# Ledger of designs, part 116: VH-VL binders against o60147

Target 1, 175 residues: o60147
Amino acid sequence: MLEKNKYLYIFRHIQTNQVLLSQGNVLKKTALFQLPYPLQKPVAPNGMRPAKLRKDHWVPLLKVEFPNESMFQSVFMQLLNYRKYRSVQPLTSDLLKLPIPVRRRKIMRQEVPNTIADLADILNKEKFPENSVRLQLSDKSDSEYADWPPSVQIDSEEIKLSRGFREKTTVDEAR

## First folded at step 6 (VH-VL)

Design i36 (framework fv_lerdelimumab)
Fold by ESMFold2-Fast, scan of step 6:
Structure i36 (fold): chain C 175 residues (1-175), chain A 120 residues (1-120), chain B 109 residues (1-109)
Amino acid sequence: as target 1 above (175 residues)
Amino acid sequence: EVQLVESGGGVVQPGRSLRLSCAASGFTFSSYGMHWVRQAPGKGLEWVAVISYSGSNKYYADSVKGRFTISRDNSKNTLYLQMDSLRAEDTAVYYCAREPYDSGGFYDYWGQGTLVTVSS
Amino acid sequence: SSELTQDPAVSVALGQTVRITCQGDSLRSYYASWYQQKPGQAPVLVIYGENNRPSGIPDRFSGSSSGNTASLTITGAQAEDEADYYCNSRDSSGNHLVVFGGGTKLTVL
């Protein structure tokens, strides 16, 4: 698996709207460690145990092409830090009034708009050259979750996945 | 305000059973996942088990799987750890700990611990 | 593996700054939390998240993280800070949901 040092892929789970960040078009099972909630029936009460990776359940949300690896690494690390920061913030009183399953569903549904807003915020802070960052969205209307800086050019072209898009999925052996 | 009080520890022979309790007060117990963490004399902290807010999901460390059972009674605000087939290596102070819902994996409150000594 | 690595011991002079580090792959995805434990007492949470202190924890305690490493910094160490310090993090791999570092004994000279 050849590392693509200037491409960021973001994937969306078709049922939960949870989001995964990838440093390439291959979605590895270790990316599931980014998720606070499991995709399948949970074993852990707070969703810490990652679900099994199912190839047919993840679709590309967006692809970002950076002019160089340095810019890619800076944005990727900042985006991971935004996600980590959100995971330890106090929940709003509105969310705390909801039953836990309803609360989690509402939080998960916000991951797409939150991730897009975070990406735009980072790109607005970085002051990259005009039209130097290429953003491809599977659904162009998702661009409306944020105001984009002049450094970003938005394309609505289909995001093409390589034949190595998903690693071989393994399941745990039964006892 | 928030309090966790463990009880049930003591000296027990190998192969025997012991049940630990953790009495919670000062918060809505039924809204939080609860953990047991142990510490052998002079050693570090070791995670033992977790139970979901409703009691529906339980998970155990490999060292205790099949021997220990975590449970809770939300009507009594009490967490339990049933320890069967005890071994000398289970000798430790056992803490109950609260993980805030969706907190990112930290324990904001711990009990004072209860000592379990497995000796012949 | 999903283990968190800490140096077993560190010393600091009274009033000086000390940094305790924690390293592991889980820290790339999750923040470390830090606990202070004095002899015969339960652990006490001193830092969680990026750099959050529970109420009652002195502002001389701070946290930071970068990549697979997290650090606890005590600025102007006091005699009462002498204790064991443990980091922990979420671990959703294998059979561990929570992983602890081995602990660092801080001696204030």
Scores: ipSAE 0.006, ipTM 0.502, lowest interface PAE 11.3, mean pLDDT 79

Design i37 (framework fv_lerdelimumab)
Fold by ESMFold2-Fast, scan of step 6:
Structure i37 (fold): chain C 175 residues (1-175), chain A 120 residues (1-120), chain B 109 residues (1-109)
Amino acid sequence: as target 1 above (175 residues)
Amino acid sequence: EVQLVESGGGVVQPGRSLRLSCAASGFTFSSYGMHWVRQAPGKGLEWVAVISYSGSNKYYADSVKGRFTISRDNSKNTLYLQMDSLRAEDTAVYYCAREPYDSSAFYDYWGQGTLVTVSS
Amino acid sequence: SSELTQDPAVSVALGQTVRITCQGDSLRSYYASWYQQKPGQAPVLVIYGENNRPSGIPDRFSGSSSGNTASLTITGAQAEDEADYYCNSRDSSGNHLVVFGGGTKLTVL
């Protein structure tokens, strides 16, 4: 059983809307080291990550089911590259006009719309079979941040935040 | 299918104005930043202008700043480039191009281009 | 504006490997993307974000970067790869937001 090879778990921070990607249904501290953001106290306008990992502050945003591991790896890698590229861009003049605390909050809040748009862009560029990719969201209205290709099927059932992604007793997926 | 179709090109005299349009289809136009890129005959690609998804932010190449105005109408899925005080050096094929996400500097889709010839 | 420099022309024998380079200060901070342009056609994105291929782009195309230099490598060049290749990136000089290289004409012998 290697079902975990087909699923991408995306978490959001309950206060900042920052996004973390995970290959497992439980967010691991080591996953942050593979992301293009440093695990440091936010400073200045570019400090967009929480000072420390608090697992209780991260809730499900969406779960993506792929038909095979190859598609999962391709999309996961591309999402990480999109986030890496965005992290090295200069701030826009409109953002620079804002006070630093307001600017940081506005940037962080855009991570949810940006991640959803990035996912949709990647799926629109890839040639995937119709209805082969299944999305399950915690809030279905978040799907409105993007136009989805015919390959995507959005689950009518939302993820319940109280249960997180831990639907089964196989909590050993977290290492 | 994502499509971008430019129109409005033609022959125009120096010092006059011309407006280009780019009709977008197959995606949510209002979610994407859009660019204009030009190419003079036998020359390379030159970036001209960008507009953010909402229309709030606009930036221009120094060579066109003060003469060209980029705009968009999200209700019509259309991008525009208003070109004033045209010069012979503005002669080029003009492409509209989509940036796949905010603040990216690459283009995943391009239009076919429209030729603008500035000549006496 | 910061400049991206490309050699104007390069040749490769059919089936051999060729590397096209792009150099500029902005590449220390930003990824380069690469476009293929054939006569009379619009540019086509072949590599973005250092080494990602869009759907439909053959795996013989790859990208790499180090310091102020980005490279597009074509392993086992085919006749249909004969085209102009452009790099682009974010302009770090503050004069423009986007900058393109001057282009490299690839001839497959």
Scores: ipSAE 0.000, ipTM 0.475, lowest interface PAE 14.8, mean pLDDT 79

Design i38 (framework fv_lerdelimumab)
Fold by ESMFold2-Fast, scan of step 6:
Structure i38 (fold): chain C 175 residues (1-175), chain A 120 residues (1-120), chain B 109 residues (1-109)
Amino acid sequence: as target 1 above (175 residues)
Amino acid sequence: EVQLVESGGGVVQPGRSLRLSCAASGFTFSSYGMHWVRQAPGKGLEWVAVISYSGSNKYYADSVKGRFTISRDNSKNTLYLQMDSLRAEDTAVYYCAREPYDSSYFYDYWGQGTLVTVSS
Amino acid sequence: SSELTQDPAVSVALGQTVRITCQGDSLRSYYASWYQQKPGQAPVLVIYGENNRPSGIPDRFSGSSSGNTASLTITGAQAEDEADYYCNSRDSSGNHLVVFGGGTKLTVL
């Protein structure tokens, strides 16, 4: 039953390329607080409502299978620390010259390359056995954002989210 | 160089309203998100509200939702906190504070604070 | 958890090292920043983003982070370091965006 603690799922936003980390294959609403730029505006003039998780806006970026729970926890925590470090760094002078909405879009677009590079850096730093870490991507070309250590085995099969011939309606109903 | 000066505090009865102001100088006010943080006498710091650089996005602590309204006037370099339906537990020194960049959620400059006392 | 937990008080002898800790689930995803507050004064930022010092803050102040815990270390405490210290971070509970620790009163003996 410890198999659930061996997987790291990474999701990306289809419009912004913002990234969310998850310990399971279902993205939870609380994961939205990983984002520096909230996706939902307050619904009330004098208050805010909890952000809504729109599942149709998030797709898997990659899935990582670790050989054990200890390695999973180490890599997951280090990846969160890399994200925290990036979030508190001062902006470069080039970014500060841009209007704030343009600046935000440029920062968000880099989250996919940055997350993949950070993952590879962590795996290169750790001494894992050869072919002990399995990486499965939704788009195999995303693996090109980094150089992977011998410990990583990239799965030839891409992640498939939907296999049906029907799309969700606006009300999330299907027939 | 950077200065934040709060004003508008005072003694007020429960159920009444009060408006706080924070006058900013020494920086481009319209480029920074601003927060209100309060501290009850002898107690710790408590976050109250935030407003984005443009004024388009506002968020509040649960304890003040529906009662307080944060706003700003970028042409006057001034931040406001409209406090309605005041309660005894709102008694605190209110600080305005600047976040150094978008969504950093820490504060590089604080005002001196203005005391609000809600009593019968 | 919706809060950051700090011990209410800690003491250190002049010239010795003291570590103030801050603990909470938010620290797994976000670094803590630290503020020094002296009686009757506004808070002053001493550390941000784990271990960055603003200009004018002495190098005896440092920060660290591990798991759900952040620490402020004062190496070679001085009399003027006697103050309340607060940590803050981004809240992950959904009801707040910012959360502060309860504060730690540092006494320099």
Scores: ipSAE 0.013, ipTM 0.637, lowest interface PAE 7.6, mean pLDDT 81

Design i39 (framework fv_lerdelimumab)
Fold by ESMFold2-Fast, scan of step 6:
Structure i39 (fold): chain C 175 residues (1-175), chain A 120 residues (1-120), chain B 109 residues (1-109)
Amino acid sequence: as target 1 above (175 residues)
Amino acid sequence: EVQLVESGGGVVQPGRSLRLSCAASGFTFSSYGMHWVRQAPGKGLEWVAVISYSGSNKYYADSVKGRFTISRDNSKNTLYLQMDSLRAEDTAVYYCAREPYDSSGLYDYWGQGTLVTVSS
Amino acid sequence: SSELTQDPAVSVALGQTVRITCQGDSLRSYYASWYQQKPGQAPVLVIYGENNRPSGIPDRFSGSSSGNTASLTITGAQAEDEADYYCNSRDSSGNHLVVFGGGTKLTVL
């Protein structure tokens, strides 16, 4: 559907605050590889099985509606590049002095403010028309992690997920 | 000086089992995720398995799932790969590799490798 | 499944510049790392995180990335640079957590 080409969905893990990006309101199992730290899973008889996508553990963080497909693609690709850049940066001295489990937990908790800041930075660099980008946040206080350009209008409407959001991920959908 | 030394390779018949070891020194082993990567004679590198720093999370390539088990003993600074139901296609040099903290699957140090030959 | 594609072979004259490329959808989300492998030896990390060199790697090695493509550039190739070069990245397909390119054999003429 063409409407999906204009929407960016960002999801947050209810316990860890890790973030997943999606071009629609459907999460695919492959999105889990965006995570720097894999989710826990039970031990199988001959070892642990790969973590599964539990869609009920992910909630919408925000939804962005763009004026056209080109702007959507530009912002989406830039956001992926920002996340890639963050993944290779050296850890701060403050983080390095923490025990490893505490350090990783703190890094995961920063994904929400970092993603929101990255999105705002991208939108401030783009020269979109006034009020042309519609931003819906599940928690409006999350808008305070960044300064937004005049092109962005913040909406109070509930983020609606498609029928496909809760459907089981098939092998074909995982590609 | 960071060192990774593999051992346990050899010639083994199809259907049998073999356990590889990787002895780590020169760094805090318990702080790093560890991987096994293999290379068949004359071919490219193929990822096999990964284990998290604590041993809590393990992932495998589809070609070895259900047959191979990765494990570690942080008190002995040693990584293991238990290989069951071996096939001719498993013939390769097996490398132990360290994933640096907060990287995206890169390997900053590799062992010299240990050769596993599966033949009748 | 996701794949990383490399040309199998490339040649460069001594002292000239060569570029080895790696393509795949995972490179949109993750930087490629580059490894040099000489016959009978373990791979050695030469570039990581866009354009970072580990200690001991000559400054003639550099990296770049754009979209779904990553490149390793050797400026002023030396005889000792003759080797196989592999790129790798995190797998976005879910079948493997890490994927390697098929490797590029560099011949220095």
Scores: ipSAE 0.005, ipTM 0.486, lowest interface PAE 12.0, mean pLDDT 78

Design i4 (framework fv_lerdelimumab)
Fold by ESMFold2-Fast, scan of step 6:
Structure i4 (fold): chain C 175 residues (1-175), chain A 120 residues (1-120), chain B 109 residues (1-109)
Amino acid sequence: as target 1 above (175 residues)
Amino acid sequence: EVQLVESGGGVVQPGRSLRLSCAASGFTFSYYGMHWVRQAPGKGLEWVAVISYSGSNKYYADSVKGRFTISRDNSKNTLYLQMDSLRAEDTAVYYCAREPYDSSGFYDYWGQGTLVTVSS
Amino acid sequence: SSELTQDPAVSVALGQTVRITCQGDSLRSYYASWYQQKPGQAPVLVIYGENNRPSGIPDRFSGSSSGNTASLTITGAQAEDEADYYCNSRDSSGNHLVVFGGGTKLTVL
């Protein structure tokens, strides 16, 4: 009877705007494998040594509470499928005109709007009870990237970036 | 249960043509870029060609450019390699391989390979 | 096009650690991926994007990179690890071109 994994935690990279999906409120190293171009080495600002992304560079984007684990798993898997589908789509002619670093930066910036739109699309297609899915954002204006179905209730309280998704003081201790 | 099955290999004379096929199953073929990679007997792996998910973009290794043509039929879940003007040095096991992301440069699934022998 | 260089052979005692290296200019820009190939079989992806393991690959396999060099490490080598190992990367001249190392034959003693 323990209802685990009914929350979807979505993180945003503070500099690149890349998105990672997580089943837990703390981002695990394995989540970095969701990035579509793992073969590109991150470059330090001086260009001399490769830099690695830190987990502490990922901040909350949104938290989704589902009524049960089954609904969570369905939506989570569909989001991963949407993400995979996007990674294999052709680049637009406008993007192809850009130098590779600029092109990649623009693609990464679009991950937040795309993820929010995909989530709304999935929730609009599924049959969920009215007000059964609770959405809490770090910036409520991000909800404007999509039209939400009646099953979604958007929390008036924003997620505090300083607390992350952790409700307790442990994140403050880690800093 | 992703599967890639190559066929069409055999023994051919230099200067002749041969067409290889790769039948894909267990995934949405039209979403993925596909590659051909070959391996001469007792030698290492050598990249041959790539085709984008839609079939619009194609690239070839210098050793085969102008002689080989990669193509695909997404309605049949099949990848092809048309090999013209074959040379003894084209003798190899030919593998089809799937790339998991556009321009990822690595392959998450490979077929079992089909042997092409160009007799001299 | 750039090339990737591997030593042709390396040996390791059962249960010991072995490192297989791959070197080339493309590795300054792109991570290496690694494949295991046993006689008469197709290659199997064991590491991609520097240090990611596909489902089913034992945790004794790991990858690392520094500068123009990438390494595959097998910690606690087993008899079934005896195989040829190939690195590959994207060619430095283009996103769609791929280059392979010459392969390293691992013998488990």
Scores: ipSAE 0.000, ipTM 0.488, lowest interface PAE 13.0, mean pLDDT 80

Design i40 (framework fv_lerdelimumab)
Fold by ESMFold2-Fast, scan of step 6:
Structure i40 (fold): chain C 175 residues (1-175), chain A 120 residues (1-120), chain B 109 residues (1-109)
Amino acid sequence: as target 1 above (175 residues)
Amino acid sequence: EVQLVESGGGVVQPGRSLRLSCAASGFTFSSYGMHWVRQAPGKGLEWVAVISYSGSNKYYADSVKGRFTISRDNSKNTLYLQMDSLRAEDTAVYYCAREPYDSSGWYDYWGQGTLVTVSS
Amino acid sequence: SSELTQDPAVSVALGQTVRITCQGDSLRSYYASWYQQKPGQAPVLVIYGENNRPSGIPDRFSGSSSGNTASLTITGAQAEDEADYYCNSRDSSGNHLVVFGGGTKLTVL
């Protein structure tokens, strides 16, 4: 059945704070290709298979409901573009002085505030109607990483995921 | 000294496969992202693929997606490019290149290149 | 897409200053890096991150950028500077993360 998606889900990793974007409430294994830093060792020597996805290690960071699919697509594509931009920026001299593992850990910890700031920047540039965008945050204090436009309504309701997302997965499963 | 040495090039017919290797020495290979860049005879440089330091993240130019596979073996300090379904327009010198730090997008060291000729 | 444009050829007299230019929308967001390539040889990095020189690159090489344009300047060109010069930058379009300019052939007269 034909459906038009108007929801953006953003997930964070419980250990690294890395962020994944999803076009729905089901996190797909291919979303792992968004990560600049791997969560675990590659399964295949030639990288033909993506890294294993442990859905129990990802929690919802925020959910955005747009008034229509067109607005969702525009914001989602811009957010992906912002992530690409950040991933290829030259590192500051302070970061370059750190050992590579320490540097990567510090960068990963900034993905949550950076993603929230990017989302707010995009929404501030768009001319959306007042209270037309519904933002749900798992932790309301995360809204403080940005200034939000009048188009955004911040809700305190729990982010509800599909049953498929909540089922446990294992990295030990052979393929 | 940092050295990158490509091998595996040669003459192949359209539709066939080749695997290129890049042997790295003089640095901690497992700490660096690696790229493949090609250059057709008499033409300019064209980016082909990148692999992250661990091998977990890979990206490809649109012209090679679905046909080429980048991989690495950090225990052997070797980068690979598996080239399937080769076309005449894949004829080029293939260089491996080192990214000096994560997400820099520029290359501080290049190999000497290996020539791949796709001809009937 | 974020194609980078370079003039195909430029000439400079020995000891004079030459400027090689690279243009593209990606340069509004990303630094340009420059490579020198001599016939039959691999490219050599001469400038990265707008205006940084790797160890061993002569100080006559410098870089600059403004808007959608990046430039490589060679002050007091030498005979050994005769080569092809390529700019590169990050590409924010599609799945292509890196883009190169078409190259500029520098002739030292």
Scores: ipSAE 0.000, ipTM 0.470, lowest interface PAE 13.4, mean pLDDT 79

Design i41 (framework fv_lerdelimumab)
Fold by ESMFold2-Fast, scan of step 6:
Structure i41 (fold): chain C 175 residues (1-175), chain A 120 residues (1-120), chain B 109 residues (1-109)
Amino acid sequence: as target 1 above (175 residues)
Amino acid sequence: EVQLVESGGGVVQPGRSLRLSCAASGFTFSSYGMHWVRQAPGKGLEWVAVISYSGSNKYYADSVKGRFTISRDNSKNTLYLQMDSLRAEDTAVYYCAREPYDSSGMYDYWGQGTLVTVSS
Amino acid sequence: SSELTQDPAVSVALGQTVRITCQGDSLRSYYASWYQQKPGQAPVLVIYGENNRPSGIPDRFSGSSSGNTASLTITGAQAEDEADYYCNSRDSSGNHLVVFGGGTKLTVL
């Protein structure tokens, strides 16, 4: 049987580069609460629409396999806290000079390198056993956003989503 | 100038295999999801398969699941469709199409198509 | 479960207005896109979202939607508009699935 809660999946939005964290390879609509900016729909005749989870807009960025649930929980919680911390930081003067849509796009595009750097920082601080954490990246070049500790084994392979994720690809409305 | 050029179509017997290619140029191929859409002679358009920009995620129409495999080589700007266990009902012009973003399944560019004829 | 229904044929006199309709449950959740296809040619996107035109598409083409119905309107039809028109949308039963209408053959008289 498959072990519970020892896998961390990180998904990237194909248009905005925003990231979502998941405790499994199935995204839930509640994951949208992680986003500071609403997802933009190309056409909205009624003005701004509520954010909806469009699973087809999210692709795996990386998958982390931990040796046990305790390590997973520790890293997952810290990663969420890093993201909260970043969301309340004052904007730099360079960012404030940009129009709001351009500013938000620039901030969103940095979520991938920021999340990878945060993950590496957490793993460096935790000092897990050598080769105990398996990091699988959809794009191996993304590993270059950080220096990884000896606890991490890096694989560059396609991250395969479960049949449950694919077979439950109905559109979830709102949060 | 965005261009998509399909190739690999031909006449093939039922139960055999055929590989289609779609050569992309004029845009950053690795940034876009790609689709295969087919059209049987004198019939309408039917969606076949999609592959994500990285190649990590693939989805298929029920009629081709288990028989067709979509793939891509971003270093060569090429999309592929491997068609196994071909049936007479797979006879169609096969188009590759680019989806620039989610807009209700919008395809902003299409190739010219390549004809696949499955006959016995 | 998602199916898009189009009338198989419609006619319009040169210079007059014609409306082609597309109906299905997926249109309650997603906007339709419209494609023009001439014999022996690949489809060409003419409207996406509700009412957006790609560069190079004449302004006589417009789109609208209400409930489970989407419409393509050609105001002042020209001879070159004679073609098959297909609507499509995301299948509401699956995020990556796409459904096409059966197509409408437009004849310009």
Scores: ipSAE 0.000, ipTM 0.451, lowest interface PAE 17.9, mean pLDDT 78

Design i42 (framework fv_lerdelimumab)
Fold by ESMFold2-Fast, scan of step 6:
Structure i42 (fold): chain C 175 residues (1-175), chain A 120 residues (1-120), chain B 109 residues (1-109)
Amino acid sequence: as target 1 above (175 residues)
Amino acid sequence: EVQLVESGGGVVQPGRSLRLSCAASGFTFSSYGMHWVRQAPGKGLEWVAVISYSGSNKYYADSVKGRFTISRDNSKNTLYLQMDSLRAEDTAVYYCAREPYDSSGFFDYWGQGTLVTVSS
Amino acid sequence: SSELTQDPAVSVALGQTVRITCQGDSLRSYYASWYQQKPGQAPVLVIYGENNRPSGIPDRFSGSSSGNTASLTITGAQAEDEADYYCNSRDSSGNHLVVFGGGTKLTVL
């Protein structure tokens, strides 16, 4: 009997700070469909997406434990909608003044603060029970990008960034 | 005022080549991705090709891949579509369209279009 | 062809509200944008990014999105709104970067 999915894992790219959402502790190639269409020519057989996922380039940003699958699905879908919304907003005049490579790099760097802010905004709008959502971060200072509701309990222990975490950690072993 | 003006359309025989141009003005052309979109007489809009702001990345619809080449000259503020091995099915009005920001996938400005008729 | 599905035609009485729909899997990941095209003219962007109007587009035009469906709503349709309407989105299938709907011909009665 498998446990219903109650965990959301969020990963960041080590160079660009782009963010990927995952329902498991290991990123799958299909997670790349969360990113914009590729800026470089695809090498995949029918792909407008990158040919492969470089798992060694992505590290855990945070992990969220929900009390049930219904709450997980609601928050996960809302995060995808927030990402969708951000993708079509007009750029500020300050960003438009920058050369395109610099502008893209700056926008990508903001994905970590933006994702954390979006998560907190969603959780503030939902009426979840006090201390019912457990948040564990790789760097606890990232929690300062947002104000958290009473429903959120931030774990005092940070996510270990070792290779073993990515390969061995299961839902049952997660803290 | 943003303006896009297409030219180069005309009547050509199947198997021949034609080159379309799109002259851009009123904005920093080198900062925008540009697309070609076509519309066969009495039919709907069909995406054809895109070129990145620098010209380094190009993508094509499967129906034109290998036959059409998109290019740009940022020093002349001009977008091009080289159409080789033309088929009757390529008969359409060809529009030049601007993507307002990178990867947005929609078009804030369109040219008036240029008609290409492929007929024997 | 198009990866997005639109009904070919819809009618609305002058002054009434009409809703034009666009459906496709790409709409789960990307917002639809909407274009108005009158005979012999180039398409004109009327809605982008969920519910944004370019300058010059009347406030009677609005957009919405839910799941795999996007909608263009014209509240208080006017005679000049009679046109073909196309939705477009980014492609999730990998065959195209951009896809269009087949278009909906709006007739104002």
Scores: ipSAE 0.006, ipTM 0.601, lowest interface PAE 8.6, mean pLDDT 82

